# Ledger of designs, part 10: VHH binders against Protein LURP-one-related 7

Target 1, 182 residues: Protein LURP-one-related 7, of Arabidopsis thaliana (Mouse-ear cress) (q8gwl2)
Amino acid sequence: MADSETPYHPDPEDLRRIPVDLFASKKLPGLSSGDLGFADSSEHLVFILRKSSSSLKSLLDSSGVPLFSISRLHNGVWELHKGDVEKRKDLVLTVKRTSKRFSKTESEVSFAGESSENLVIKGVPFQKSCTIYSQDSIVAQTSLMYKLRQIYVGRSKFRLTIFPGSIDHSLVVAMVAIFLQG
Short names: E, the ipSAE of ESMFold2; O, the ipSAE of OpenDDE; V2, 0.75 times the mean of E and O plus 0.25 times the DockQ between their complexes.

## First folded at step 4 (VHH)

Design a24 (framework vhh_8h63_2)
Fold by ESMFold2-Fast, scan of step 4:
Structure a24 (fold): chain B 182 residues (1-182), chain A 119 residues (1-119)
Amino acid sequence: as target 1 above (182 residues)
Amino acid sequence: ELQLVESGGGLVQAGGSLTVSCAASGFTFDDYAMGWSRQAPGKERELVAGITSGGSTYYADTVKGRFTISRDNAKNTLYLQMNSLKPEDTAMYYCAAESWFGELYFDYWGQGTQVTVSG
């Protein structure tokens, strides 16, 4: 039984194959103080980001079981490992900032193993804006939900849209979390 | 308890330069995104520059190419270097900090430092 398993998986035989929206917020039911949650469109918690230190974070499933640890090595370089920070397992991927121009940041994702192509993340981390590319295809994209809604409700959050593809949603969330901290 | 204290404001002539700084205390500064906002009399507060814990920056169109935001994590200090200042840059300048694990916007604000550009 893998500790990286999550109860949230799209049905692989679902013929609808539509983009999935997740919503990031501190104010979701089931969160502990300081946690950032990712919820589905029905406001059900799917993933939790938790801080261990300034350079160490964990991505957990909705039950609080650790999936990945996130380590910042130095400016522009992060690693994702399976398991939690105490029970760390093998390296999954590395994110490295490859360019910075003005307010725009670009990073490259290298998966552990020889057969996977690199991904590219582009955006404005300070604005919680990013797009993940696999070659010329979009894997996922964040958008700020707060511009118009903040006027009415005083709450802010961002949307993460994950497009149909072969990359696990937990890995997409981890990559977004890494990039937005960069 | 996180505290932010701005300093370095003052009177400067148009075309001049000024650096404002923000000293942070009470928490692990290097985990926070930091920003500079300004408010001129009778106007709305605007975000002019931001920087993440890893050093990625943001600038408002009004200040791009003239202002530079930077942070020194060893000193728990945020800086805004302002070049080619214009009378329109006259405002109270506020330091702000956002815990990404908090609300998804700035959680903490300083009391401000006044910048006046003559000219």
Scores: ipSAE 0.384, ipTM 0.696, lowest interface PAE 2.6, mean pLDDT 80

Design a25 (framework vhh_8h63_2)
Fold by ESMFold2-Fast, scan of step 4:
Structure a25 (fold): chain B 182 residues (1-182), chain A 119 residues (1-119)
Amino acid sequence: as target 1 above (182 residues)
Amino acid sequence: ELQLVESGGGLVQAGGSLTVSCAASGFTFDDYAMGWSRQAPGKERELVAGITSGGSTYYADTVKGRFTISRDNAKNTLYLQMNSLKPEDTAMYYCAADYLFGEWDYDYWGQGTQVTVSG
């Protein structure tokens, strides 16, 4: 695997802005079979990723209300729309794979509704390895809970750390879910 | 009932080729990401290749350029074409199915097929 090369030096004087951890697992209370859940540090379910087909998924809140629909147009191209798969609304963002070198993948995120800079996602999807960049800053990063403790925790569990910023957590989760499916 | 049945293993000489297959039944095959893992005696299981429902592939560094994973959704079958085999490829090969994602969150595993490379 490639090591993380992105520098991260949090400002110790800005303690009001702290990273938020979400924990992904298929074995959380309140999940339906096949769902992937994202829980906070208190083990409370926050988001649910639900599969409708190979090319269609939904991101829901903890009560099962659809937030976004995720659709694959073709290999390496995904769109995120507001609402559920039956009642899609406005396009929110597009994720395009820009590079695939062996197991390593790079994708670009383009926002439809905002005059915002594109984001870049880099990692190895099959290893749950993913870092989202806004230029030189890290927006979010996934990591395995503990490789040495996989026998206790389960191999399907990983941590998503969302760094202080302006991007809504539901959008970060959606981008990670899209990238890890590539 | 969901079943994964591996076949095609055997004894081959170093430098040879072999294709192992996995027949899937009891579920909507084309909705699943599929993978091949291997385990040699006394070693940890290693994911060697994966393929998403959309056809994107993953390969471990140990097999890149030598192994090719493919799927036939019409036949509900997963394949691993193994070229330029080495004695270090000797292992039990397992088929795996994953509903949402690839490595380490596979929902189902087969019972395996043995590949032995002499040399």
Scores: ipSAE 0.028, ipTM 0.371, lowest interface PAE 6.7, mean pLDDT 78

Design a26 (framework vhh_8h63_2)
Fold by ESMFold2-Fast, scan of step 4:
Formats: C-alpha cells, sequence, structure tokens
Structure a26 (fold): chain B 182 residues (1-182), chain A 119 residues (1-119)
C-alpha cells in the first residue's frame, strides 16, 4: 500500500460555493505565442484567450475548444457570442463602456434574450484591475499579483477571484478579458 | 516574426523636446497595444506610456503632462513626443507590443534608442 489517503472530493454544488482564484499569464506552459492563459493555483490551464484578428478574440477551454467569440464593434462596445469566430452562434452578452475618466473605466453588461439585471464593471484596465458587480454584490475582481519582477511567481501575472454565484466562470473570464482591452 | 525598431534618440538640453519612433513589421500593428518603457543605468525598467489598439492612453505620473504617445496605423509606427525634458529622463527607451497592456507584461524586442538630457 504505497498510496497516501486522498481526501474525498466535494460535490459539484459545494465547489460552486467557494471562491475560485485564477491566475492570468502570457508565459504559462502549453500556451501558443500571443495567447493569454488562465490557470488554477496548481498552474493547470483552465482557459485560453486567443487573438484571431484586430477586432476578434476567442475564449477556449484548456483543450483549445472554442467556448466564445469576442467581437469589438466600436470603441468601448463588445459582443460575446457562443462558439468560434468563424462559426458564430447565439449572442450571449454585450459590454458597453459607460464612462472613462483618466485611467478609470466603467462598463455595463447586458445579457441577450429575456430582460435580466445588467452587471457593472469598474476599474483601471492598464493596471489589470477591475471589479464586476451585480447590484451590491461582487461577482469577481482582479488585481496585479505582485510588482516584483525578480520573483518568478509574481512576474507579469494578475489574479482573478470569482466569488460564489450563478454566473459561469467562463463568462466571468470573458467579461474580464473584454474590460481589460480598454 | 515580430520586429520593432526604435529610432530618434539623441542628446538634448534640459527643457528641450525630442520625438522617438518605433517602426513595426512582421505582424498586424493595429491588433496590438503598444508602449514605451525606459531604463536608466542601475535602475529598474519602467513603463512610461501606453496606447491600446483603440487609442486609449496611459502615462506614468513621472511623465504625465510632458509626454504624448501616438500611433500611425497606416505607417505601422508608434511615437513618443517628449516635451520639457529633465536630466532624470535620461535612459534607453524601448518599444514594446502586447495583446494586453501591463506595467510588467510588455516584452522588449529591439535594441532601444538612447535619450540623454544634459543640464
Amino acid sequence: as target 1 above (182 residues)
Amino acid sequence: ELQLVESGGGLVQAGGSLTVSCAASGFTFDDYAMGWSRQAPGKERELVAGITSGGSTYYADTVKGRFTISRDNAKNTLYLQMNSLKPEDTAMYYCAADSYFDEWGFDYWGQGTQVTVSG
């Protein structure tokens, strides 16, 4: 018996009740040049953000399968569609910049289909900082992990914390990626 | 693949002006956020200015009101107009391109262009 006892994994419902930290970096193992990766605390890739053209990006899962396409319509207006940039499916949401003052930016998220509550994103895209709000509740927030260039773990990384809620993690990542484009 | 070539540096008197340029090739320039970083001897490299693909700008507090970043997408060229230069602006200036602007995330591709401010 060489195996150490492994803890029982919690139910999927319980996993959605705890905050999830993802770490974004351009220098994660397994990324193609120009990709931005989102990894868990064990450095396992969860999502990949890939640029397809000047106005188009794709959010992919860890296997490279497209989840969403991101399109810039105008300065400060973006759309998220299901699927890849070539085989665009249903519109999921629209992000519109509502204010910009110096380096500070605010945007509003409108979901397609039925009338649903809009989300608000506030922050400073150039500092990789944003907070996503559902009324008075925080959905997610980002911050620069560290400013110490000499320390490997703190170099060129930002942290995304997703708080417990009903919004899919992939949608949160997509909204953050859109907001940080400025 | 990606190539960035900086030019326009030189010697200038305190209070003077200088424009440095960065010529881009090997990629679609319009797709990238662009920035200028500088490094003086014995100091850490600092990001001084950035501009997104959509034209949104960033400036470090040390240069705000004195430096202006701009891009010419038809010429695939990035510019930094430096006014009211001070001796502490003396540094090697580096051009960088990135899909996401980040104080720490810009990678350097060229040899840089030296700016020396006397005075």
Scores: ipSAE 0.015, ipTM 0.346, lowest interface PAE 6.6, mean pLDDT 77

Design a27 (framework vhh_8h63_2; at its last look DockQ between E and O 0.55; V2 from the best seeds 0.00; counts 0 for: pae E 2.1 > 2)
Fold by OpenDDE, look of step 7:
Order: C-alpha cells, then structure tokens, then sequence
Structure a27 (fold): chain B 182 residues (1-182), chain A 121 residues (1-121)
C-alpha cells in the first residue's frame, strides 16, 4: 500500500536531469476499483484517472484531489480543463486528431492562453504506444510492459517515461490519457 | 446494469462473410473502448479486434485485412465484419467493453455472453 498520502509534486531538479517512469495499471496498491493508476517505480500512487459521468474523466493526484477534467466534444476534439468535472475551470489544452492511418494516429496538442507551444503525439492508442514531441524533442513516451520468461509483468500495464523538460508531469499524463482514448 | 449482447453468429462456408453485432446498454457506450475476442475449443481467449472511444482500431495479425471492427454510437452497437472466413476462425466471439483505453491484453472490464461462429471447410 502506498503509505504516503502526500500529493506528488515533481522536484524541479528532477525534471531537468533524469527521465521519470510512471507505471499505469488498474491494479495498484491503494487504487480504488474502477480507477486507473499511475505509480512510480516504488509502486507509490502518483496519479489517478477516474471515470465520471457524461463523457468526463478526472485526473487526480494521489490524495484524490482533482487536477484536471478530460472531456470530448462532439467534433472529436478533446479538452483538458483545470479542476473538478463538476466545477470546470479554465481550459488548459485541446487535443485534435490530425491523422489516422491504419492503427497509427497522430494528434496535435494546443495549449490555451498565451502559450505558443504546440505538441504532437504519435502512436498506436490501443497498443498503449505513443510519443509526445515538442518539435524535434521527445517529451514523453509510452510502451506496453511484457511478460518475460522469468519476470511476469502484466501486458495490461504500460510504462510512461517522461523525459527532462518543463512540462508538468500531470499534463503529460493527461495528454497520454487523452491520446490513448482517441 | 451494464449489458453486452452479441448476435449474428452462425454457420458459414470457408471464404464466406459474416457480421456479428453487439448491443450495449446500461452505460455510456460512446465513452468506452470496445473489442471483440474469440475463444476456440481448447484454446485461450484472444483479442481479435479493438476500437477506442475515439475510433482508433486494433487487429490481431491473424485477422488483419479480413475483419473490420466498427461502432455506431447512436445505436450503442459494436460490429465485426468478417470476410474471407477460414475454418480457423471458428470460435465463440465475445463482445467486450473497457472504461478507459481498451485492454490490448484482452482483460476488458465487461464481457458479453458470446455468439458462436462456425466456419466449415
């Protein structure tokens, strides 16, 4: 069981130095049934993705505090808002699928506000494989975990590697969650 | 209560076509990833095809180019069009739903009762 109820906050130094791995699973210590969790290498819960009503999902910290709400518009565009699904605050970013070829999809992320940063996500959603790009730099990457001959890792789990950068880890997780639903 | 009800199974000759359907109720269909898995006698259940809530698709290598998964959100219905059927495609076909991304491993949250597809040689 994750003994720490302290909300995860990445150390700014860590963001600058080394990649961070999160592991996504429906089966994690401290995770409620019906939730998807993201845990660190020590199996400490960091983020929770929770399904809500009306095509909404919430991204929570490890304490259950809503960070973002995820929704999809009728036109297929995804929106990320700050806060709880019941009290939507400011638009943070939008995700639009720009290409679909076979099982591979590409999406464009647009940040709201004055930010001119655009990201591109490419991958195969159903295979839990995607890469987030900022121009020519990789922001994050996901990959399925596999069973080794002697090490049993559930194939339903996937690893999210967040590379050093300035983007908040919670946003990365949110973008990945959005993309994998697309 | 969430329900998945498969239909459309039957006997078909090799090289033939068949479409199976899955009627979903009791949940917000358009928010779920859906999939078709099959289980042949004496074999393990395998994921055949999947479709995310956003419409991205996955196919097992054994059915690529022959099967097409699709969904009609207005009808809360999942489809699997199967062309160029082979005796090896004989199996119970199950509809499945996942509330998040869809389980590539085949570990979906919900399952139907299945519809039998039999392909004669």
Amino acid sequence: as target 1 above (182 residues)
Amino acid sequence: ELQLVESGGGLVQAGGSLTVSCAASGFTFDDYAMGWSRQAPGKERELVAGITSGGSTYYADTVKGRFTISRDNAKNTLYLQMNSLKPEDTAMYYCAADQYFGEWSGDFDYWGQGTQVTVSG
Scores: ipSAE 0.717, ipTM 0.866, lowest interface PAE 0.7, mean pLDDT 89
Fold by ESMFold2, look of step 5:
Structure a27 (fold): chain B 182 residues (1-182), chain A 121 residues (1-121)
Amino acid sequence: as target 1 above (182 residues)
Amino acid sequence: ELQLVESGGGLVQAGGSLTVSCAASGFTFDDYAMGWSRQAPGKERELVAGITSGGSTYYADTVKGRFTISRDNAKNTLYLQMNSLKPEDTAMYYCAADQYFGEWSGDFDYWGQGTQVTVSG
């Protein structure tokens, strides 16, 4: 049981140590027609999913700056690249379905580069049910909200809760968007 | 622009089978989640089956094991194979589409005009 021998210095993502809720909706203040927004509890946009040419979608930040492009290959594997659909850069990750039984689907996320660690996503895509696992830990989870009456949720399609951890929230949102489409 | 046209409805005997189809045009079919909803007279519309752009399916408990949803992306066509039909399956069947994800509540972005299925017995 060794104690820490060095001072802990929080990284710039220290504020992510509490769970964060994002609310996905097609109808939000400032959201263009045809986009899907991920907003905070005050309906301020945080991420935007936008359809580009057939089979391509972009994940944008709240200012409309492209973060990632999402594409589906002919073999059914999904790819996430940095940058917009016009200037796609490095491959970041792939998502491949590994199991489907009736409505339940499992997929594996493989990161590009030297990492050998994979994430697993499980759920029911059509029901917007999605849980992302890192080994024994939950990274993020969706919940349905349109059957419950709440003062803060008048038109949301689902809530995404991102738990504290090392994975960038934009990557979590991208993985959810991929899984729920596949 | 975007059009959904159902066909294949009709009269069938209880215990029989029927396939309804939905021809899609004016959009990139592969990118859309698709669904079948139904509405009987005096009843609310209900989601019967759904399929994501990637092919994941969903079925209402009332049709599970009897109905099969499928899509042919090369033909831009959505299908619902209905087996072991019951008089309770009598309804207008609507094809529906959603640009990103499925919609459990039946609040799809786009709808067809419907095709009538009537099961006698």
Scores: ipSAE 0.507, ipTM 0.774, lowest interface PAE 2.1, mean pLDDT 82
Fold by ESMFold2-Fast, scan of step 4:
Structure a27 (fold): chain B 182 residues (1-182), chain A 121 residues (1-121)
Amino acid sequence: as target 1 above (182 residues)
Amino acid sequence: ELQLVESGGGLVQAGGSLTVSCAASGFTFDDYAMGWSRQAPGKERELVAGITSGGSTYYADTVKGRFTISRDNAKNTLYLQMNSLKPEDTAMYYCAADQYFGEWSGDFDYWGQGTQVTVSG
């Protein structure tokens, strides 16, 4: 099931340069009611998270084209598939919760069809606290916006910083969306 | 359409305990992040406790150690157990639901009509 990452890769060079910030909000142009949007620093919509059914969500690009379907198998286990919910393609990755102590959660990400090392996600999902690790390196992390700008930024928003690396931004967003559901 | 109905509010003396409940209907409850928010006269609305679909919790500093949020997915019910109640806890308590994640600013998709908790003495 060796598929190219090219369809989900905006620019190979950008992944190696500088950290990229995305901002999650329900209040962005181009969103439907109930959507969660991920926008760049200029408020340009980049990704949309949409609920498709009781246990299914879709991650879409800015034009509304489905990139991935997110499905919950059972409590603490999620799968990411290519494509929309009607035309689900190959399994991309599985997220499994490995630890839950008080409000703190840890999960492992296993990529399908590869012998790649698993990623680890740690945080406090309700507080939108999330850090993705590849061994000792940080792939991405979320930040509480109100701590940075307080009275000028809504506390319902969070920032997702994606550090330079080889993982496609759409996959990082999908992993964060899965983890924050608990 | 998701509907939320709160119950269990009432009068309680300072130092007492009370449990408020929120019954959800219309959608799959276990997929939702849930929260309890409160508003007292002359004060801003405050998110006091939250719980994700996976059971991760949040508590505001004002209630941490005294309040416990829990959910029963089989009964489609959210609970807030309030211990060591203070007159400052007097407020209308609102149940809220979000289909993705919890919101700490009160920006939830669905809200109940509230249940009044009054702490005397």
Scores: ipSAE 0.457, ipTM 0.697, lowest interface PAE 2.1, mean pLDDT 81
ESMFold2 (binder alone), look of step 5: mean pLDDT 84; pTM 0.848
OpenDDE, look of step 5: ipSAE 0.584; ipTM 0.806
ESMFold2, look of step 7: ipSAE 0.473; ipTM 0.735
ESMFold2 (binder alone), look of step 7: mean pLDDT 84; pTM 0.845

Design a28 (framework vhh_8h63_2)
Fold by ESMFold2-Fast, scan of step 4:
Structure a28 (fold): chain B 182 residues (1-182), chain A 121 residues (1-121)
Amino acid sequence: as target 1 above (182 residues)
Amino acid sequence: ELQLVESGGGLVQAGGSLTVSCAASGFTFDDYAMGWSRQAPGKERELVAGITSGGSTYYADTVKGRFTISRDNAKNTLYLQMNSLKPEDTAMYYCAADEYFGSEWSDFDYWGQGTQVTVSG
């Protein structure tokens, strides 16, 4: 197994220079009923998506500590706030659907407190198809796991590949979760 | 506590139209991805149409262009409008809900008891 081992404690900067795969599933060790988990290729839980109310979800770390609150406003815009429900004043980003087509959806991501850094998400949400763009660069992409492969790869619903870049993995996961819901 | 109840099935002639409905109770409908699956005797269950909480739709190739899925969040109701019906559309139609994401490759969390659609002709 020594010949196949990945570095145990990789430098965070090195993690931003290689693609990282996360697998989404409801059936991962360490999940509570109703949670959606994001795990690495070794089935180690990294993030948890949890429903808090009808229009509110939380993204938690592997220990169950809240990282972000995700909410859908009456006008259909999604907001991501830091921390738990009580500290929702720290807006991180908003996601707005800019195009709704029969075969394709687009959304725009606007970061709070930043004047010009917008991302674009394109895909087919129901099929778990999602690509996040920063200008001409791909930030992340989902791939639907076929049933046959899911039997052999821990029953994952989809794979999320995060490409090398400067955007935190937790924010990428949150953006994907928002886009795929609508 | 969570319950899905289908209605609107029946007998229809080939080339006809029918709308089936699914009423949801005991939960907040707006958050759920919803789908319609069908099963004919002796065949596997097939996901024919789906819609996310935000309104993005999916259709199986067998029904694309003939069926339309829609939702009314104010009424907690899912609809499937079926046009140009064919004898091979004869099946029990099931309403389904998934809290996070709909998918043709994943099981839904909640299911109704079904409504029968029979196409003669």
Scores: ipSAE 0.289, ipTM 0.631, lowest interface PAE 3.8, mean pLDDT 78

Design a29 (framework vhh_8h63_2)
Fold by ESMFold2-Fast, scan of step 4:
Structure a29 (fold): chain B 182 residues (1-182), chain A 121 residues (1-121)
Amino acid sequence: as target 1 above (182 residues)
Amino acid sequence: ELQLVESGGGLVQAGGSLTVSCAASGFTFDDYAMGWSRQAPGKERELVAGITSGGSTYYADTVKGRFTISRDNAKNTLYLQMNSLKPEDTAMYYCAADSYWDSSGYDFDYWGQGTQVTVSG
């Protein structure tokens, strides 16, 4: 994280006003074969995405504790549940593909039990291009453009930038993981 | 180990159509993102089309509207249907597979040996 304009020790709340970068790679230290890791700018593993099947994935914290299970109901519809694939708990959100024109995909995120406004995800999943919108504001964005320059965390495959906001980073990572599946 | 075998290349007249296929074996095909890259003599390799495990597609601007990528998970086969072929489409076409996330076109984990497509006229 970069120092702000504030005194020598930046206020943690001021740090929440700057974008946070996570770097996604299969080659991060501490990963098991087949896992995709998300690391911070200091190469510290933050989240692990683990595959159980083509239609079933888990998002884990850095200690390997399951946070969410991701299930594909059919092409274009996914559900996120709390917990792991064996002990599925509450439905958190549903992602539904609403538009597909050639390579560009659009999906809508609906939160379970909330009166919250839906989010929209747009991009080209094949190219790891993904932008999450809350109305006209950007929540998060992925990029492949400077792959060779993303060597700070080893062999990063793409960068995920999370913009300042109220959505938990684990949910942002889960939404990106769902969208990039196609 | 995942093995990829391309077929269907050949000589075709400008304006014609050709479908190339890629048969995959060795691992769970439906877990992989798949792509087609091409390389003409004296030129850099170009990613022309890609498809994710969920079926979302990508097309390079050079082939958009003319080429269609598709996959048949039951047959473990990837297809590229090429319509309105031009002499500049002449190249060796390579099938590629990437485990789930890494479908950038340059970081594919597995590659086939290629199938030659030559467009005359």
Scores: ipSAE 0.291, ipTM 0.636, lowest interface PAE 3.7, mean pLDDT 79

Design a3 (framework vhh_8h63_2)
Fold by ESMFold2-Fast, scan of step 4:
Structure a3 (fold): chain B 182 residues (1-182), chain A 120 residues (1-120)
Amino acid sequence: as target 1 above (182 residues)
Amino acid sequence: ELQLVESGGGLVQAGGSLTVSCAASGFTFDDYAMGWSRQAPGKERELVAGITSGGSTYYADTVKGRFTISRDNAKNTLYLQMNSLKPEDTAMYYCAADELFGEWSDFDYWGQGTQVTVSG
């Protein structure tokens, strides 16, 4: 049953077979003021992004348990650590902005550890647009939900599509959250 | 409380340049995405430029290559440098601030605007 106390545990086989959509909104049930929620296609809240301080954000599971802390070090440099802001654990990844041209931004993701391939994120953060690449393959992509006529300026909701692969969904969400901060 | 105060508008000849500024006060400016929108009489408000807290920029096709948005976090000030101005750029220009991951359809805070008039 979908409920806010059930952790998000996708089947490992499903992660490699079909794309998964998450929908980001501030208007989801179970959110506190200022939170951004990510829900699955069944409208089940999966992740919560919360501002902890001026330079710190937390990614939480649907039950409000901290998974990662996000720290901005300098312009264009962020770190992701396991755990909450106060009980921060090991470094997971670093995101560095490598290119900034007009509305287009490019960043590199470096995983902590010895056998990591770097990822590349490209897009337009202000437009909630990004694509995460692992060499020649797409890991994930965001898009604004809008009609052909673009009736409304900006949409209060955007879609995150995670393509089949072995990268944990919580890490994909964290990378998107970091990149959209520009 | 966060307040936004625009300045620098005025009369300018076609082909000229003008810089409008927005002074933010009352809260942590550098945590917010900032933008400039404009509204001409009888037209809908148009977002012309935006800048994230990290400095990534956006420009509407109507102003791309002519306008430059920038921020000075030490001074809590947002700028829009407008070059090669056209009569069609005549509008009230509004500064806006958005808590990153706020409601995307609306900015959290808006200024009262500064009028830019381009003759010619």
Scores: ipSAE 0.060, ipTM 0.455, lowest interface PAE 5.8, mean pLDDT 78

Design a30 (framework vhh_8h63_2)
Fold by ESMFold2-Fast, scan of step 4:
Order: C-alpha cells, then structure tokens, then sequence
Structure a30 (fold): chain B 182 residues (1-182), chain A 121 residues (1-121)
C-alpha cells in the first residue's frame, strides 16, 4: 500500500521548516568572559553556555535568562534540569555514555516524563563531531568550521545544523554541549 | 593562571616504551580538554592525541594503537604512554589545554614548554 511507503505525514508548518545553522564561538557580541555563544549566520546571539564549575554548566537564552542547568555525574552520566544552577527544577533528560571505542563515542538520551523512545548521539567529542539520531532520522549534526589544513578565523569553533523536527532547539544545543564533554 | 609542565622525555631505543607526563597547576584542571602535540625539526606541528574532560580520546593515525593518552584529575596530571616507538616518533612533545566548550578540537589556549623524545635505531 501507498501509506506503508509514506511513514512521514508532514503538516503545512513542518513543510515550511528549514535546517537551522548555529555557530559556536567565544567572540560574539553580548558574551561575558568565559561564555560560549551560539549565534545564527548573521552573528545574532541565540544561546549562551555558561560555566559554573567543571561539572556544572547553564544554558541561557540570548537575553541571559537561564533555560537549563547541565550537571555531570560520576560514571559518564549527565543530567539536564530546568532553570539555573542554583534554583534547579524538574529533570528534563539524562544522557548516558553507552560506548567508547578509541576516538568514537556513543550516548543515549532518555527524556523524563516522555515516551520510551530514546535518542542516540554518535561522534568524536574531542573533534566537536556529533550527530543526534531519532531512530533512522538525523535530528542535528555538528562539524568543525575549519579543519586542520583550512584557514582558522579565530571566531567560530564549530557549526551546529538542526534539521526540521519536533525537538526544541534549546534541547538540541544542550544535548550537543553534554555530548561534547565526552 | 593555568600552567603546564612536561616531564619524562629522553632517549629510548626503537621498539621501546616511554611515558611522558604533564603536570597542571593553577585553576581547575578537570575543566580542560587536554592534548599532546609534537614537532620534529623542519616539520609541521602534529596533534598526536587528545582527551576531553569526560575521558573521550582522539589519536592521530600515525600513533593509533601504539600510544595511549590518559588523565588523572585528582593529581592534575596528563599522561602519554608511548609503546613500540619508532625513529620517526623523535620530536619535541608539547602538552596543551583548552578551556571546556571553548575548544575547537585543535586550537589550544595553553601550551607547555615541551619535552624532547629521541628514538634511536
């Protein structure tokens, strides 16, 4: 049947979505010292990653309002909570490293209060290489802006491409930040 | 603030093993991605091995399977265990650190002065 050949049924709004590129850099307008910013292609700041300690980070919106706190647990487990590092609220998701083979790492994402469908993240954290999968589809992917033999501009560290889907961009950025910790 | 000091270099015979160490002092070591780069006379600097804060590793194809990078956050020390050494591994070995999330994977904020490894034979 035709329906079995068409597993995805997009509504009109889904058809209008396009991939979004964000660029990670320390050298963006609106950043404080030590912050990592995520900006669009016009250098407009969208998210800020702020360090509180080696095991504790915050993801903020462009206005500096805390969205999530990221905490690293012993044994390669990370948790994402709503709110800032001092007034943490509900658990949103857990990322657990499931495989490490030489330079390649795999992790699973489990959403609190969601369906049992986990996401899988694969890549090489040290090289800022990361791909997030939902079943057979790609949710997001990182790439280095400038490879070893290319020109280094000193601004953009890596690019994050978020593909059209239902997952909030702030959650995608948080998952990438967690995975790149290794 | 953060300072890196390498040690453990020296002369070793081909086929031998050597461990070089990097002692970090100053601000929080475990915030940083760490790496080992090397440079032989007349050649470009090469990133040999890297390790994230969480322990995920990277190795250049030239050393993969022979070298092992590790870190001890309690001792603020980075290690590179080098096995099956070859004359072409002869180089000055540099310890490097990059502040977590600020790293591009190859662009390090802090560098040590280096330790010389010479492989004969």
Amino acid sequence: as target 1 above (182 residues)
Amino acid sequence: ELQLVESGGGLVQAGGSLTVSCAASGFTFDDYAMGWSRQAPGKERELVAGITSGGSTYYADTVKGRFTISRDNAKNTLYLQMNSLKPEDTAMYYCAADEYFDSSGWEFDYWGQGTQVTVSG
Scores: ipSAE 0.206, ipTM 0.571, lowest interface PAE 4.2, mean pLDDT 79

Design a31 (framework vhh_8h63_2)
Fold by ESMFold2-Fast, scan of step 4:
Structure a31 (fold): chain B 182 residues (1-182), chain A 121 residues (1-121)
Amino acid sequence: as target 1 above (182 residues)
Amino acid sequence: ELQLVESGGGLVQAGGSLTVSCAASGFTFDDYAMGWSRQAPGKERELVAGITSGGSTYYADTVKGRFTISRDNAKNTLYLQMNSLKPEDTAMYYCAADQLWGSDYSEFDYWGQGTQVTVSG
C-alpha cells in the first residue's frame, strides 16, 4: 500500500550511456495553445509544460497525464510534487535561488529523500542558459537554438541535453522549467 | 488578444534620463517574460533589456549600468529607466512578451508598435 516512488528512476537510454537531446518549443505538433512542449530528435512530443497560474504549473507526459505539479511559494522557493495540481501528494524536490549577480543566477536543488547531495543550477534564465551540476559533473544543459538554426534545426526554441545518469528525464525537465522562469 | 502599448518616448538631451513604459492587456502579465528591443533607422533590431516572470534581468553590453528594467505586476506595466542617454540610443523602442521564459533573439511571442526615443547631441 505504500506509494513510494524513488526520485531516481532508470531510463533505458541512461543504461545505454548516450546523451539525450530534447527540443523545447511552443510550436510542436500535438500541443494545446499556451503549452510548452519537449520533443525528441524525431520531433515526437515527450513532455508538456502547462500553466495553471503564474505560481503553478504542471509537467505532463505526451498523453497529457500529469507527472508533477510545480508551485512557487510566497518566499520565492519552488516545490515539485508528484501528481497534478488537484491531487498533489509527495514532495519530490525544492528549488531555491541562492545567488544572483550581473544577470547570472544560481539555484540549489534539494531532494525530499534521504540525505541525497544537492544539485546546483547556474545560468542566465532570460537567455534560456541553464546548466545543472552534480558536484563537478554536468547533469544537463540548455543551448540557444538561434545559433543552431543556420546549421540543422528549425522550430525549436532551445535544446536541452541530458547526460547519462540516474536522474529521470522528467525531473531534469522540471528543474530546467523552474530555473528558466527565474 | 494580447496587446502591448508603449509610451514615454520623446526628445531628450545627451546625458539626460527618460523612462519608457509598456502597458499590457489581454493576458496574465505575471506569466510572461518581458523585454525591450530597439531599432534605429537602417540597423537591425537589438534586444537591450529583459526580465523573467521571477524577476531575473538581462542587459545588453551597450546599455549595462545605464538602463534598468523593472515590472509592476499589479499594474500590468513594464518599465525601462534610461540614464546617461547618448545619441546612439536614438531608436524606436519596442516592448515584447514571451510566455514562461525570455526570448533568444528571435522568439518573442508578442510585440508592441513602439515608442520613439530621440537623443540630441
Scores: ipSAE 0.244, ipTM 0.615, lowest interface PAE 3.9, mean pLDDT 79

